# Designs tried in a protein design chat: VHH binders against o75319. Part 203

Target 1, 181 residues: o75319
Amino acid sequence: GNHIPERWKDYLPVGQRMPGTRFIAFKVPLQKSFEKKLAPEECFSPLDLFNKIREQNEELGLIIDLTYTQRYYKPEDLPETVPYLKIFTVGHQVPDDETIFKFKHAVNGFLKENKDNDKLIGVHCTHGLNRTGYLICRYLIDVEGVRPDDAIELFNRCRGHCLERQNYIEDLQNGPIRKNW
Short names: E, the ipSAE of ESMFold2; O, the ipSAE of OpenDDE; V2, 0.75 times the mean of E and O plus 0.25 times the DockQ between their complexes.

## First folded at step 14 (VHH)

Design ie21 (framework vhh_4orz_3; at its last look DockQ between E and O 0.88; V2 from the best seeds 0.81)
Fold by ESMFold2, look of step 15:
Structure ie21 (fold): chain B 181 residues (1-181), chain A 120 residues (1-120)
Amino acid sequence: as target 1 above (181 residues)
Amino acid sequence: EVQLVESGGGLVQAGGSLRLFCAASGFTFSDYSMAWLRQAPGKRREWVALITSGDYTSYADSVKDRFTISRDNAKNTVSLQMNSLKPEDTAIYFCARYSDDDIGHPFDYWGQGTQVTVSS
């Protein structure tokens, strides 16, 4: 089944680099089989992702895929030179501590190995908004000491869309700081 | 037409075990992540177990280490092994297809359900 995710067409494909960080967020690219249900201007393939990143004068050094499915595209649809990491993240609920730890570990590992360049970590879920925004903001809050409201405002501005899920927003604003193991 | 048909429910004593089965048809089963949901009397339907087509699994905290979800892509089936059952596990259990949408409903199809009743 190649059903287009609800309202996927309504979201900007790729955001802007988040200043002061190594993050860029985007919605899930869709493999060619989905294009039968899309107008040409609605298409956003793995190739389109890399073209849009290049148009911003940026380069991806890692893609973190937060979707809890494998149906949207395959890792082999990506250039072999770009590391790909899947972190299965259950939607609609605040990600559990183990998922948050995996994300923090991956980001910290990338930053250590890429200290001599300015490549970006691309992060996506299905819409590149709620799960993506939550985990990026959780990292900025817990690891970098950014204030919750500042992290959320930075994400929203750079993604081009505001975080929508209230339970995520409430956890970021009022929830406990998580361990950084 | 997507169909999900649950079976295996029944009455069990607290501490007992039960295995639920789900037969799926009308879609490419191996493309989709699948779930078991439950709805206790007077409560909202909640997710309890998820499984990807590649057998990665996740569980709600309330059932972790007691329930095991599994799937057979060749037979288009999903199973839920439920051990150490408690009265609070009493619910109608639904097999569901996971949409992975943050915006739309997280489950886009589910069956009619099978009743599980756990007595003390």
Scores: ipSAE 0.744, ipTM 0.889, lowest interface PAE 1.2, mean pLDDT 92
Fold by ESMFold2-Fast, scan of step 14:
Structure ie21 (fold): chain B 181 residues (1-181), chain A 120 residues (1-120)
Amino acid sequence: as target 1 above (181 residues)
Amino acid sequence: EVQLVESGGGLVQAGGSLRLFCAASGFTFSDYSMAWLRQAPGKRREWVALITSGDYTSYADSVKDRFTISRDNAKNTVSLQMNSLKPEDTAIYFCARYSDDDIGHPFDYWGQGTQVTVSS
């Protein structure tokens, strides 16, 4: 199916690198079959993603796809040089501990393997906002020791849009820290 | 036109089993993740099971290890096998297409539902 996600056009395609981190957030890229419903300036294909990252003088080293679907684009649409990781994450609910730990493990592994470069971890869900913002902020809070409000502010500023799901915000601010023992 | 039609509901005694079916039409079924949700009288609608086009599954804690969601992409069907049924499972069960939308509605199409009643 080629229907465009609700309000997908309302969000900036790609945020800015989050200073002090290797994270950059974006909305889901859409393969060519979706272009019939988009004006040229609205298109955001996998190729457009990489062009926009390059325009910021950045380079992707990993894409983490948090969507609970495969209909928007295929891993084969990405350059062979950029690893792709799928973490099926159900929207609207706070991600479970297994999902959180899987995300943390992927990030930690990337950072260990990429000490000699400045490549970014690109993270997206459908809008690059709620699931994406939650997991990035959860990592910053639990692993990097960032204060919850500071993590959320940093994400909101760099993404260009604020986290919208109150249950996610409440878990980040008041929920328990999930630790890698 | 997108249509989802549920069947298989009925009355069953606690500890029993039921299998629900959903026939989908009007869209490329194999492109979409599908869901089963339920609504008990006076309660909010809640999802119980989700399945991706590649058969990755997720379950609500209340039904985990008792319910199994499956699909047949060639027949455009999604099914829910319900085992070890409890009176608390009494609800109208809905088939839904999962939109994967955090901003709008997470489900964009629903069936009319099928009633499941579990007697004690």
Scores: ipSAE 0.789, ipTM 0.894, lowest interface PAE 0.9, mean pLDDT 92
Fold by OpenDDE, look of step 15:
Structure ie21 (fold): chain B 181 residues (1-181), chain A 120 residues (1-120)
Amino acid sequence: as target 1 above (181 residues)
Amino acid sequence: EVQLVESGGGLVQAGGSLRLFCAASGFTFSDYSMAWLRQAPGKRREWVALITSGDYTSYADSVKDRFTISRDNAKNTVSLQMNSLKPEDTAIYFCARYSDDDIGHPFDYWGQGTQVTVSS
């Protein structure tokens, strides 16, 4: 059967909206086939994701999936009303410039088309932490001009967990700004 | 039980080509991304190529435009076409399942490997 990622259960399912942004981060929801390996209270399905977002009085306007797999859930498991974007992102390593650009382009496109609402950009990888945190922070740093440490602190606080990978942190703090075009 | 079995390795002259195969069993193959990794003597194991269920591919810079990863979900196989081989490509090549686990090791199952030797 499908393997549950290591320590997946240890991470909060959904973070908080990042103040001053439209971002919210969450861990990957798991399709029904994973439920037999989880206690009921540990389950986090695509449906559960939307319920939890609603509990925060928020609404998702876009989901960006950064996982490099398709085993967790299917886009068909999501409501048709919410666009789904896949950006295959290899784990453990700093995303390449193309991946960074794809993410920035998607975010900017969403913001341009959603000026009349307050819907959120939901971003996730496997744990909704490292790849997710890096790309969100990269956007804040490169596009919004936020100080690296401020971006990292904001993400960590809102996600409820801290970025864990030193190579990501190092690149955010000391790496070059990536082109936005 | 998950099983990955590599084949196709051997000795080849620089500039030559070789095609590796991996037969997978024991899991829903079409759900998982697959990978090829290699380990040269005295060096760390490194990923060479990745392929998703939907045939999206990624390559290490060192092999880009020379190697091609592909899969056949009906046969539960993943292949690595290696062209323009160089002596520095000499290594044991491993087929691996890519789980996308960002906390643990992202490759959760491996084959025994197949030796590729490129002579100058």
Scores: ipSAE 0.835, ipTM 0.917, lowest interface PAE 0.6, mean pLDDT 95
ESMFold2 (binder alone), look of step 15: mean pLDDT 84; pTM 0.838

Design ie22 (framework vhh_4orz_3)
Fold by ESMFold2-Fast, scan of step 14:
Structure ie22 (fold): chain B 181 residues (1-181), chain A 120 residues (1-120)
Amino acid sequence: as target 1 above (181 residues)
Amino acid sequence: EVQLVESGGGLVQAGGSLRLFCAASGFTFSDYSMAWLRQAPGKRREWVALITSGSYTSYADSVKDRFTISRDNAKNTVSLQMNSLKPEDTAIYFCARYSDDDIGHPFDYWGQGTQVTVSS
């Protein structure tokens, strides 16, 4: 079973680059085997992802996959020139400090290695919303000193959908700053 | 068509051990992350352990270092080794298929459960 994630079709495939950052968020791409269950206009394969990024006049330099599964697509479905990083995160719960550290470390490493270009860090979970929005906002708050409400508003506007999980929003607004970068 | 069947539950004394088994059928088992959840009397169902198709594992804080989840993709089985059992581990234990859905149902198929009772 190649079952489409619940409500996956309800969300825009790719958001806009978050201004002032290197982040772009999107929902999980689905490999060719899923296309049998999708109308042509609903398809969003790894190839479709790169086409949509190009249509925005942007270029991916890193993909961070936050899903707790490997069934949606394989790293080999991506161009060999784009690094792929898997950080397993469980949905519905706020990522733990170790996971937050891994994310921050990957972002900081990418930025150091890509000072001379404008390539983007693509981040996704299943819907590109809750785990994705949490970790991007957590990075902006903890590392870049962005105010929590400003980070959330920026993510929501650029993703085109608002963070839906209240526990994630509450942690961003009221939780401690993790000085683990 | 999709079936998850648990076994291995029973009565055990505090400090003892049990191993639970889940036999899966009706889907490509190796494609899916699998979970063990439990429901104690008067409590909500909570996840205990998760395992990806490649055997990356995650555990709830209450069972870390005491429980070990494992799988055998050739036999379509998930196991939960429970050590140093406490009375508060008393619950019905469920095997579930993990959908990785942040918004809808995080688990799309469940077994009927197996009772674990830990006496003091």
Scores: ipSAE 0.758, ipTM 0.883, lowest interface PAE 1.0, mean pLDDT 92

Design ie23 (framework vhh_4orz_3)
Fold by ESMFold2-Fast, scan of step 14:
Structure ie23 (fold): chain B 181 residues (1-181), chain A 120 residues (1-120)
Amino acid sequence: as target 1 above (181 residues)
Amino acid sequence: EVQLVESGGGLVQAGGSLRLFCAASGFTFSDYSMAWLRQAPGKRREWVALITSGGFTSYADSVKDRFTISRDNAKNTVSLQMNSLKPEDTAIYFCARYSDDDIGHPFDYWGQGTQVTVSS
C-alpha cells in the first residue's frame, strides 16, 4: 500500500527537540514507493528525516514507531547506527497501561545507556500528534513530575501542531497517574 | 474496488464456539492491519480484535482470552475464532480495514456484517 495517509501532508515533517528532554516528534516517514504520489517538497523519507534532524544540529539515538502498521517504511530503511523500536499502538483509544509501561521502559533504558551523550529519542505515529504526543506527555507527567498542562503546551509548541484528540487530552489533564509500570 | 465479505455467523448456545471469516479483495491485503468490530442491539459499535500484517494482535478486554484473530495473507482472509461465547456477545460482527489514521476515521472500509446470536 502506497496510498498517502489522510491529512499527512497537512503536518510539519519534524518538530523541534522538546527543551529539558531528549524527545523529538515527527510524522511517519514514507519509503520511496510513496514518492510517485508526492511533489518533491512533500517528500519525507527516512533519509529526509535524518537530514532534517541534522539541520537542527541534533542526532537521533533511538526511533520509537507507534503505528499499528508496517506499510510506511521498513526498519532496514534506517541507518544501522540508530536503534528502532516498534510499539504497536492502536489509534483513537487512550493507550492501555501495558503500552504506556513499554514506552516508559524503552525511554528509561535509552536514557540510562546514553548518559554520556545528547542523542535524541525520536517518537512517531502516523501524524506525529495524538499517540506520539500522548505517550511523550504521559512520560513527562508520570516520570518527570511535569504538570499536565505544561507537558501538553511544551509538546504542542515543539511539534508545531496541537494534540487533536479530546479523549487523549482529557486523560492527560484529569486521568490517573500511571504509577504501576 | 475494495470489498470485505463476512461469513460464519449463526445461532449458538452459551459456552459454544463459532468461527467467523472475512474475504478481502481490491487492495494489497498484506499491507494492511485488519479488524473485527461488533454492534449489539441498542449499543454503539465497538472493536474486539485487531491484527497487523505480521500477525501482532490486540483485543478488547471483554473478549481477551476467549477470542483469537488470525489471518492468511496468501488467501486474503482474516478470521475470528470465538470460544466460551456468552449471551452478551450477541451482535452483528463486522470486518474492517484499519487505516491507522488518528486524525480521521480509524477504519476506511467495512463489510456488511454477520449476525451472531448466543442463547442462554
Scores: ipSAE 0.738, ipTM 0.870, lowest interface PAE 0.9, mean pLDDT 92

Design ie24 (framework vhh_4orz_3)
Fold by ESMFold2-Fast, scan of step 14:
Formats: sequence, C-alpha cells, structure tokens
Structure ie24 (fold): chain B 181 residues (1-181), chain A 120 residues (1-120)
Amino acid sequence: as target 1 above (181 residues)
Amino acid sequence: EVQLVESGGGLVQAGGSLRLFCAASGFTFSDYSMAWLRQAPGKRREWVALITSGGYISYADSVKDRFTISRDNAKNTVSLQMNSLKPEDTAIYFCARYSDDDIGHPFDYWGQGTQVTVSS
C-alpha cells in the first residue's frame, strides 16, 4: 500500500514568506486517508496548509506541485479559488532546462496576472526542500539577479531547513544561468 | 509483503529487441510511480525510465528513442520495450517502486532483477 514519505515528519509543514518575493515553501500535504498513520499533531492536510498560511496573514494564489506522484493529495482537495499546477520533477537530479522553463513561465504568468494583490505562490515537492528550494533559488538567480549564496540563504532561513542535495547547491552556485527565451 | 518480479531478460544480438515485464503485488500499484533501473558489472546502478500512475514518462538520455516504458494498472504490471539494443545495454535490469524521496532513498522496493546480455 500507500505510505508516509520517509522523514516527512522531520520537516516543518510550512515556511515563512520569502521577503521581497511572492514565494512560500512547504512540504507535501497529505490527504485524509494518511491520517490513520499520523498522530493529531503530525497531520498536515490540504486544509491544514491553508489554515497555517492564514495564520501567517498570507493568502495563496497558486500552488505549484513538483512531486513525481499523485498519491499524496488530489487537486480536488484544494479550494476551487486557488489554481493548481503540476510540474512532474524527478528527484535527485538537477531539474532539466524544460522543467526550469516551465517553472519560470508559471511564476512570470502569475506575477503578471496578480499585480493588484499580494497573493503568494506556494511551491512544494515531497519535503519542500531540495526540488522546491532549487527551483525557487534558480528563479531568483536567473530572473531577479539575486546572488546565488543570497538566494540559498534566504530560502534556508524562510523554509527553516537547509537545502541538503549537494548537486543542487553546486549547480545554483556555479552552474550556468538558464535563459527562458 | 511488497513483491516486484522481473521477467523477459535474455541474450540478444546488437540491434535486436527484448521486452521486460514486472509483476507487482502487496501494495496499491495504481498509487505509485514505477521505474526501471539497470546495473552493469563494475558500474553504478542507474535509472533508465520512470512512469507515473497516470502515465507521465521520463527517460534517461542513454535510452531515449530506443526504450518505451508502459504500465497496466488493472494487471499490476510495468513493462520496458527495448529496441535497437547495444552491447552497452548489457546489465541486470531492476523494477523498482519510486518513493519520490530526494532526501533519503528515491526507490523503496526493488525486484531481484533480470539479466540482459547484448552480444556484438
């Protein structure tokens, strides 16, 4: 059967908004069927996600799901008012240029359509750390001109956990800028 | 008890084709992404193909345009069609369940593997 992701319980459910950006990172929410395997204080459902965002006085305008699976929750578990975008991203490898471009395009489109509000782009993979941190930092470096070490430090501080994959960190620090045109 | 059982391996001449099968049991197969990986003697294990429950597919560059992964959720099987085989494709081929864990292990269950040998 279905199972709780390894070490999923070890990570904070939701980070803080990254100041100067519209990004907020979190670990994958788990639908109700997983709750029988969790203590009440360990639960983090789609509903719990929105409650935690609201507790920070923030509002989600888009969720980008980077997992390479649909088993954790369904788009139908989310409020109809919040768009959901799936970008299938294989873990362990640095995301390919096509994946990077899809992420940048989605972010740019959201920002263009949400100039008159302060809604956030929520980004998650399974732990809300490696694929999530890589793509957010890649966007900040390539599109916003942020220095790599500054982008990584900002993500780590706001997520409450440091990027763990050395190949991801190496690519952010020393890899080429990926152009999205 | 999770079980993954591979079959279809064998000896084939360069340029030939083989079809590998993996029979899965002991879990809800349709919930999980599945993978084929391979390991040649003296080399590291590498993934060659991934397929999500809904049929989204990814291939390693080394096998792109030659291999085709597919699945049958009603029969709990995942298959790998291997065309235009090269001596470099010689390896033990493993079926694996993809955990989507990039902090720990990306694959949480493996079969015993099936040997593929490509002669020149």
Scores: ipSAE 0.759, ipTM 0.882, lowest interface PAE 1.0, mean pLDDT 92

Design ie25 (framework vhh_4orz_3)
Fold by ESMFold2-Fast, scan of step 14:
Structure ie25 (fold): chain B 181 residues (1-181), chain A 120 residues (1-120)
Amino acid sequence: as target 1 above (181 residues)
Amino acid sequence: EVQLVESGGGLVQAGGSLRLFCAASGFTFSDYSMAWLRQAPGKRREWVALITSGGYSSYADSVKDRFTISRDNAKNTVSLQMNSLKPEDTAIYFCARYSDDDIGHPFDYWGQGTQVTVSS
């Protein structure tokens, strides 16, 4: 389990909150066992995640983990006060409708139960880019009526990196709206 | 040294069944999701099934409801049960370790493959 994902070091650990939303995107945190392969400035543990969110004057209320693995960190490495939701998604392919529905349901439920606070929904896959950006943008387009190019630009700017998978971008721009919760 | 060794391939008639096996060594098997992919003549390599360490599985549409992926973490094995085989399932089948990488290679280690031929 000590193998660091390819190019994981190339990506900013945590983006900025997406203005007008409750979303913040980040790359997968790596538990302590990975730190022997990292310089101190490269470390990004679950604890580091919460420190970086706090440094932005933000607070996480939910983490949605989109990775198709459990090797990077364990839910028990997170504070007990922050709910953790695993939605297994396969990389490289556009998430299927069932996955999109699960994501929308989780976001809608969080927003309904957190009307009285400003806590964030943290979303990550391995790099916090393609699957993460797709599902956040899909939510903004389908549920909030944001124009596809505006959603993508907002995500890219706030994440600090642009969506890289053309099939994801194409589906967001020209694909059907998924008419489900 | 990571090694993945496939077995169980062969010749079968349409409508038949085969079970493929993959023996893994050289890494902590229970830390990784595992995959089966195939390469048919004249086509690019495609994934057919994935399984997480805890047994959650995903399938390509072309094999859904016909193939079942499973694993045994105590024995470091992953298996693919193939039912209702069709001539278009003819391919070399590869066992692979899933890296969960969206920007690089999604699989970081592969076996040498096992040939499956389905006759009509």
Scores: ipSAE 0.754, ipTM 0.881, lowest interface PAE 1.0, mean pLDDT 92

Design ie26 (framework vhh_4orz_3)
Fold by ESMFold2-Fast, scan of step 14:
Structure ie26 (fold): chain B 181 residues (1-181), chain A 120 residues (1-120)
Amino acid sequence: as target 1 above (181 residues)
Amino acid sequence: EVQLVESGGGLVQAGGSLRLFCAASGFTFSDYSMAWLRQAPGKRREWVALITSGGYESYADSVKDRFTISRDNAKNTVSLQMNSLKPEDTAIYFCARYSDDDIGHPFDYWGQGTQVTVSS
């Protein structure tokens, strides 16, 4: 349905590229059917997403959608030139190892195929904050060897909002490194 | 009004099976992911299983390989097949609509619950 996610309006639509990485985080875009419930300045459609990224002089090469729903927009609402990957991720709980490994595989594959360009991996959940921040930080910690507090600080600064789920923060700081491959 | 009505609970011996049903009304059921949660006496509610509109399923570790969630979008129903039941599965089981909101509450509507009691 056309129900707007709770507090979705409270969050900045798109963050900034995380320096030293290919990541950019944003909240879920909402397809045209949601616009009747939004003021013009509150609209954030899939096309609005691409306009805002272009305003930053960036270009998307992949979108990873972490929501556990398909009601907000359809892949067909995105430009055909940008691959879309769905990884169903349950909110509130720390993502399981299978989900973490799917995310790492997708990121690693993108980076291998895009060595000759500077295109970004766009990552979102519903608010572009907790699941999104967790998986990006988990990748930086486990794969790139970034210190947990540095990864979290980088994400928070670039997203423009701090990770809110204490269980996610605790797992990033003190949890085990997930080494599947 | 959104309504979720559970049925199928009861008393069963350890190792037995039960199937729970949830009838949903008052919203476009096929747009939403649906969940089963449970609450044992003196404990917080915990989620058990989730299913997306397209049928992707997720399970809590405690019930994995024993419980199966399913849905029928034409009939606005979600079901939970519970096999190999254990005394620790004793709880009130709730059907809920999943909001996909990890800032606020993850579930925005709940049923009244159905009691499941598993005897040793």
Scores: ipSAE 0.747, ipTM 0.877, lowest interface PAE 1.1, mean pLDDT 92

Design ie27 (framework vhh_4orz_3)
Fold by ESMFold2-Fast, scan of step 14:
Parts: structure tokens; sequence; C-alpha cells
Structure ie27 (fold): chain B 181 residues (1-181), chain A 120 residues (1-120)
């Protein structure tokens, strides 16, 4: 059924906007059917996500969902005014080049269409940490020319939690830059 | 309660084919992504194929273009078609439910496994 992801409650629902970028990271929102297993202060629905973003005086213009599942919430649970993009990524492994390029394409397209506003790209996986942090940092390193350690530090500080998977960290620090195929 | 039962394993010559089946029960099968993993002698357990509820598939590099994962949500089954088998494909093959957990276990339920042996 509706089992809650392991340690999902241990993580801050929404980080802060990453300064100098359009990124904000968060853990997966859980639809109402999961609330039977949560205390009121633990609930984090799609509606709660948008309320917390507004509390920071920010506005979402795109959600990129990196989970390899559709059981946590439906795109229909989100406001119709906010585009939703699914990029299936498998946890525990570094995303492949095709997945990295899909992410870069989506971000670049959003930025091109949103030059005249300050709307954010919301990125999440299950915990909003490893896959999320990897792809955001990979974008900053490869496209924006940010030093790997600086990208990781920025993500960790703004998310409020450090990237936990050593293989992701190692690839960001020492792996190749992913250019055009 | 949650049960995954594999079948279809056996002995096959290099270059041959096998089709594995997994029957799932005890949960809403169509809500979950499913996986096939394998454990070869002297190696760690590794995933080889995943499939989402809607049929999106992902393969490990070692099996890409040789293996095909599929599912039948009406019958609560997931299958693995293995073609062009190599001796290094010899392993116990496990059906697993994918939890999508980056921090804890990526798979929360496993079957007992079915042995696949590929002779040279």
Amino acid sequence: as target 1 above (181 residues)
Amino acid sequence: EVQLVESGGGLVQAGGSLRLFCAASGFTFSDYSMAWLRQAPGKRREWVALITSGGYTTYADSVKDRFTISRDNAKNTVSLQMNSLKPEDTAIYFCARYSDDDIGHPFDYWGQGTQVTVSS
C-alpha cells in the first residue's frame, strides 16, 4: 500500500532558494491518503509545498520530479498553472548521461522562457537529497561553471541536509563534465 | 502478506534465451515499480532491470539490448526476457518491489530467487 519512505520524516520538507540560481529543493510531497500515518506537524502534501514556498516569498514555475514511482502524489494534485516534468531516475546510482541531458534541457528551456520573471525550478526525488542534489550540482558545474565543492556546499547549505551518497559526491568532485553528445 | 514468487530459471547454453516470471500478491501491484536483480557467485547483489507502473524501463549496462523487462498489471506479474545469454549472466535472479528510497533500502520486498545457469 501507502507505506511512507524510510526516514522521510527525518528531512526538512523544503529547503531555501539557492542564491544566484533559480533552484529550490524539497522532499517528495505525499498525497492525502498518506496522512493517516502522519502526525499533523509531519504532513507535507502538494498543497503544503506551495504554502511553504509562498512563506519564503517565492513562486514555483516548474516542478521536476526525479522519483522512479508515481505512488506518492499525482500531477493532478498540483496547481494547473505550474508545469510538472517527470524524469525517471533510479536511486543509489549516478544518473546516466541521457538523464543528465534531459535535466539540463528542461532547466535551460525554463530559464529561456522565464527571463522576465523570478519563478523557481522546484526539484525533488524521494528525500530531496541525493538524486536532487546531484542533478542540481551537475547543472551548476557543467553549465554555469561553478567549482564542484562550491556547488555541493551551496546545495547542502540551502537544502539544510548534506548529500549522503559517496558515489554521487565523488562523481561531482572528480567525474567528467557532461557536454553535448 | 507481500509475496513475490519467481519462476522460469534453468540451465541454458551460451547464446540461448530464458524467460523469467514473477507473481506478486499482497499489495496494489499497479502502484509500484518492480525490479529484477541478480547475485552471481562471489559477487554482490545487483539490479539488472526496472519497470515503472506505466511501463517505463531502465536497464543496467551489462544487460542492455539483451534483456527486456515487462509487466501485466491485470495479472500482477513482471517478466524478464533474457536473450543472447552469456556465462557471466549465471546468477540467482530475484524479483523485487522498488521502494524508491535513496537513503534506506532501495528494494523493500524480495522473492526467494530462481537459479539461471549459462554454460559455455
Scores: ipSAE 0.771, ipTM 0.886, lowest interface PAE 1.0, mean pLDDT 92

Design ie28 (framework vhh_4orz_3)
Fold by ESMFold2-Fast, scan of step 14:
Structure ie28 (fold): chain B 181 residues (1-181), chain A 120 residues (1-120)
Amino acid sequence: as target 1 above (181 residues)
Amino acid sequence: EVQLVESGGGLVQAGGSLRLFCAASGFTFSDYSMAWLRQAPGKRREWVALITSGGYTAYADSVKDRFTISRDNAKNTVSLQMNSLKPEDTAIYFCARYSDDDIGHPFDYWGQGTQVTVSS
């Protein structure tokens, strides 16, 4: 499958580091087989991702892939030096507590093992927006005690696009804190 | 041309079992996650089960532990084993290709559906 995700071209490839955190969000990279359907300016391969991160004077230490597919790129397309973690999440629905716990555990483990560096946790779903923004904001709210509106505003500003799905936004603003113990 | 063709529907008594099949053609089946959705009379379509190319599965709460989704990439088929059927499972069941799209529609191709009727 070389079918480009709908509206994938409408979104910036990669956002900025979220200040005060180790998070950076981006849309799904597309392996070389997709490039026949893209203009040169529209290409965003795994290699392009790392080039864009370096252009910001940042370095990835972990990629968390939230997509419910493996057709866009393979882990083997990434540098061997950067760990890759797949957490399958279904689009359009708020992630369940098990998924939220897996995400929190992965982030906490990374932060513990990377105290002596400033490497980033790169998080993406298909557009790097709804599932990605939800889980990053959920972490900031539940673990770091950030106010929901502040977490959402920080994500929106740094991603360069606002969270679009109202069910995700509503859960972040008014839903319960997920106590994953 | 993408085609998805469902079969295996029918009438079954409450507590019984049915196995649905979906034959896919016109695309590289092994690249895509596949889904089963259902639509009861007068209700909206809801997804029931989802399976990745590598066999990782997800289920709606209403069918968890009763339904099992599986696939055969060599034969381009996805199937749904339905156990402990309830009258509320009565619906037209659709096979769909999962696009993983959060912005638009999560499913980009659908079959015509197969009717499942569960009598009490």
Scores: ipSAE 0.726, ipTM 0.870, lowest interface PAE 1.1, mean pLDDT 92

Design ie29 (framework vhh_4orz_3)
Fold by ESMFold2-Fast, scan of step 14:
Structure ie29 (fold): chain B 181 residues (1-181), chain A 120 residues (1-120)
Amino acid sequence: as target 1 above (181 residues)
Amino acid sequence: EVQLVESGGGLVQAGGSLRLFCAASGFTFSDYSMAWLRQAPGKRREWVALITSGGYTVYADSVKDRFTISRDNAKNTVSLQMNSLKPEDTAIYFCARYSDDDIGHPFDYWGQGTQVTVSS
């Protein structure tokens, strides 16, 4: 389907690299079939994503797609040289421990395999905000020892939009560190 | 016009089974993830199962290993097989289209629901 997500146009397509990390966040790219509902300046295709990343003098080495849908674009719409990982994550609820573990494992694996380059991990959900911001911040808090408020501020500043879901923010600030065995 | 119509509810004894059906129309069914939610008397509506267009499923802890969600994209139907029913499963069961919108509503269209009553 060609239904554009509510308020998708209200968000910046791509944030900036989060300094001191390999993360960059963005909203979901939309395949060509959505373009008839968009003005030319509103289009944000998979190709547009890579063009905007290059405009920042950055390069993607992995895309992690957190949406619980496959209707926005296909992995085949991405360059074959960039690995794509789908972690099906339901919106509105705090991701469960299994989802958090999958995300951490993917990030750690990427970093281990990409020690000799500076390629980025691109993370998105539908708006590139709540599920995306939660999992990136959870990683920074649990794995890198960043203080919760600092992680949230860093994400908000670099994404250009603040995390909106209070339950996600509360879990980051007051919830336990997730240690997965 | 999007329409979701549930059927298959009824009265059943504890330990019994029911199969719910949802007939969808007015949109490209195979593009959307679908859900079953329920609302028990005096409680808020909660989701129990979701299924993606490709068949990936997720379940609420309360129904895991007892309920199975499935879909038939050729028939525009989503189903919920409910086994080992408990009195606590008594609720109106709703079929919903999942929007994957974490800013607005998580579900953008709903059916009217079908009543499931489980007696002890």
Scores: ipSAE 0.759, ipTM 0.883, lowest interface PAE 1.0, mean pLDDT 92

Design ie3 (framework vhh_4orz_3)
Fold by ESMFold2-Fast, scan of step 14:
Structure ie3 (fold): chain B 181 residues (1-181), chain A 120 residues (1-120)
Amino acid sequence: as target 1 above (181 residues)
Amino acid sequence: EVQLVESGGGLVQAGGSLRLFCAASGFTFEDYSMAWLRQAPGKRREWVALITSGGYTSYADSVKDRFTISRDNAKNTVSLQMNSLKPEDTAIYFCARYSDDDIGHPFDYWGQGTQVTVSS
C-alpha cells in the first residue's frame, strides 16, 4: 500500500539535534513507490533523510523506527553503515513499559558504544511527533533527570512542531517514572 | 473498494471459546497491520489485538493470554481466537485496518462487526 499518511506533508521532514543530547527526530521516510503521489519538493526518501542530516553537519549512528508497520521503507534502503532498530509501537495509546524499557536499553547501549564520537540517534514514528516525542522525553525524564516541562519544550522547539496527543503529555508531566531494568 | 467482513460471533457461556474471522478485499492486505476492536453498549470502541504484516502481535491487558490474533496473507484473512471468555467480553467485535497514524484516525477502515455475548 502506497497511501500517504494523513497530514504527513504538513510536518517538517527533519528537526534539529536536541542540544545536550544525541537525539534528532524526523517523520517517516517514504520509499520510491510513494513518489507518484508527491511533488518533487514533497519527497522525503531514506536518501533525502541522510542528505538533510548532512546539511546540518550531523551524522546518524542509529535509526530507531517506532512505526507499527513495515510498508513505508525497508531497512535495505538505508546506508549499510547505519544500524536500524525496529520497535513496534502502537499509536494513540501511551507506550507500555516493555516498549519504554526497550527504547531506553537501545539508547543506553548506543551511548556506551559511541562515547568516542558525536553521532546521533535518529528517532521516528509516522509523523516524528507523538510516539517519537513521548519516548525521547520519557528517556530524558527517567534516565537523565530532566524536568518534564523542560523535556517537552526542548523536543517541541527542536522538532519544530508541538506534541499533539494530550494523553502522552499528561503521562510525561504527571505519570510515574518507569524503572530502568 | 475496501471491504472488511466479520463472522464467527455468537452466544457462549462464561469460560467458553469463540473464533472470529475477517475477510478483507480491495487493498494489498499483506502490506497493512490489522486489528480487532470491540464496543460494548454506551462505550467507545477499544482495540483488543493488533497484528503486523509479518506477524508481530500486541494485545490489550484485558485480553492478554486469553485472545490470540493471527492472519493468513494468502487468503486475505485475519482471525481472533478467544478463550476463557468472561461476561465482560460481551461486545460487538470489529475488524479494522490499522493506519499507523497518530495524528489522524488510528483505523481507516472498519467492518460492520459481529456480536459476541457471554452469559454468566
Scores: ipSAE 0.787, ipTM 0.891, lowest interface PAE 0.9, mean pLDDT 92

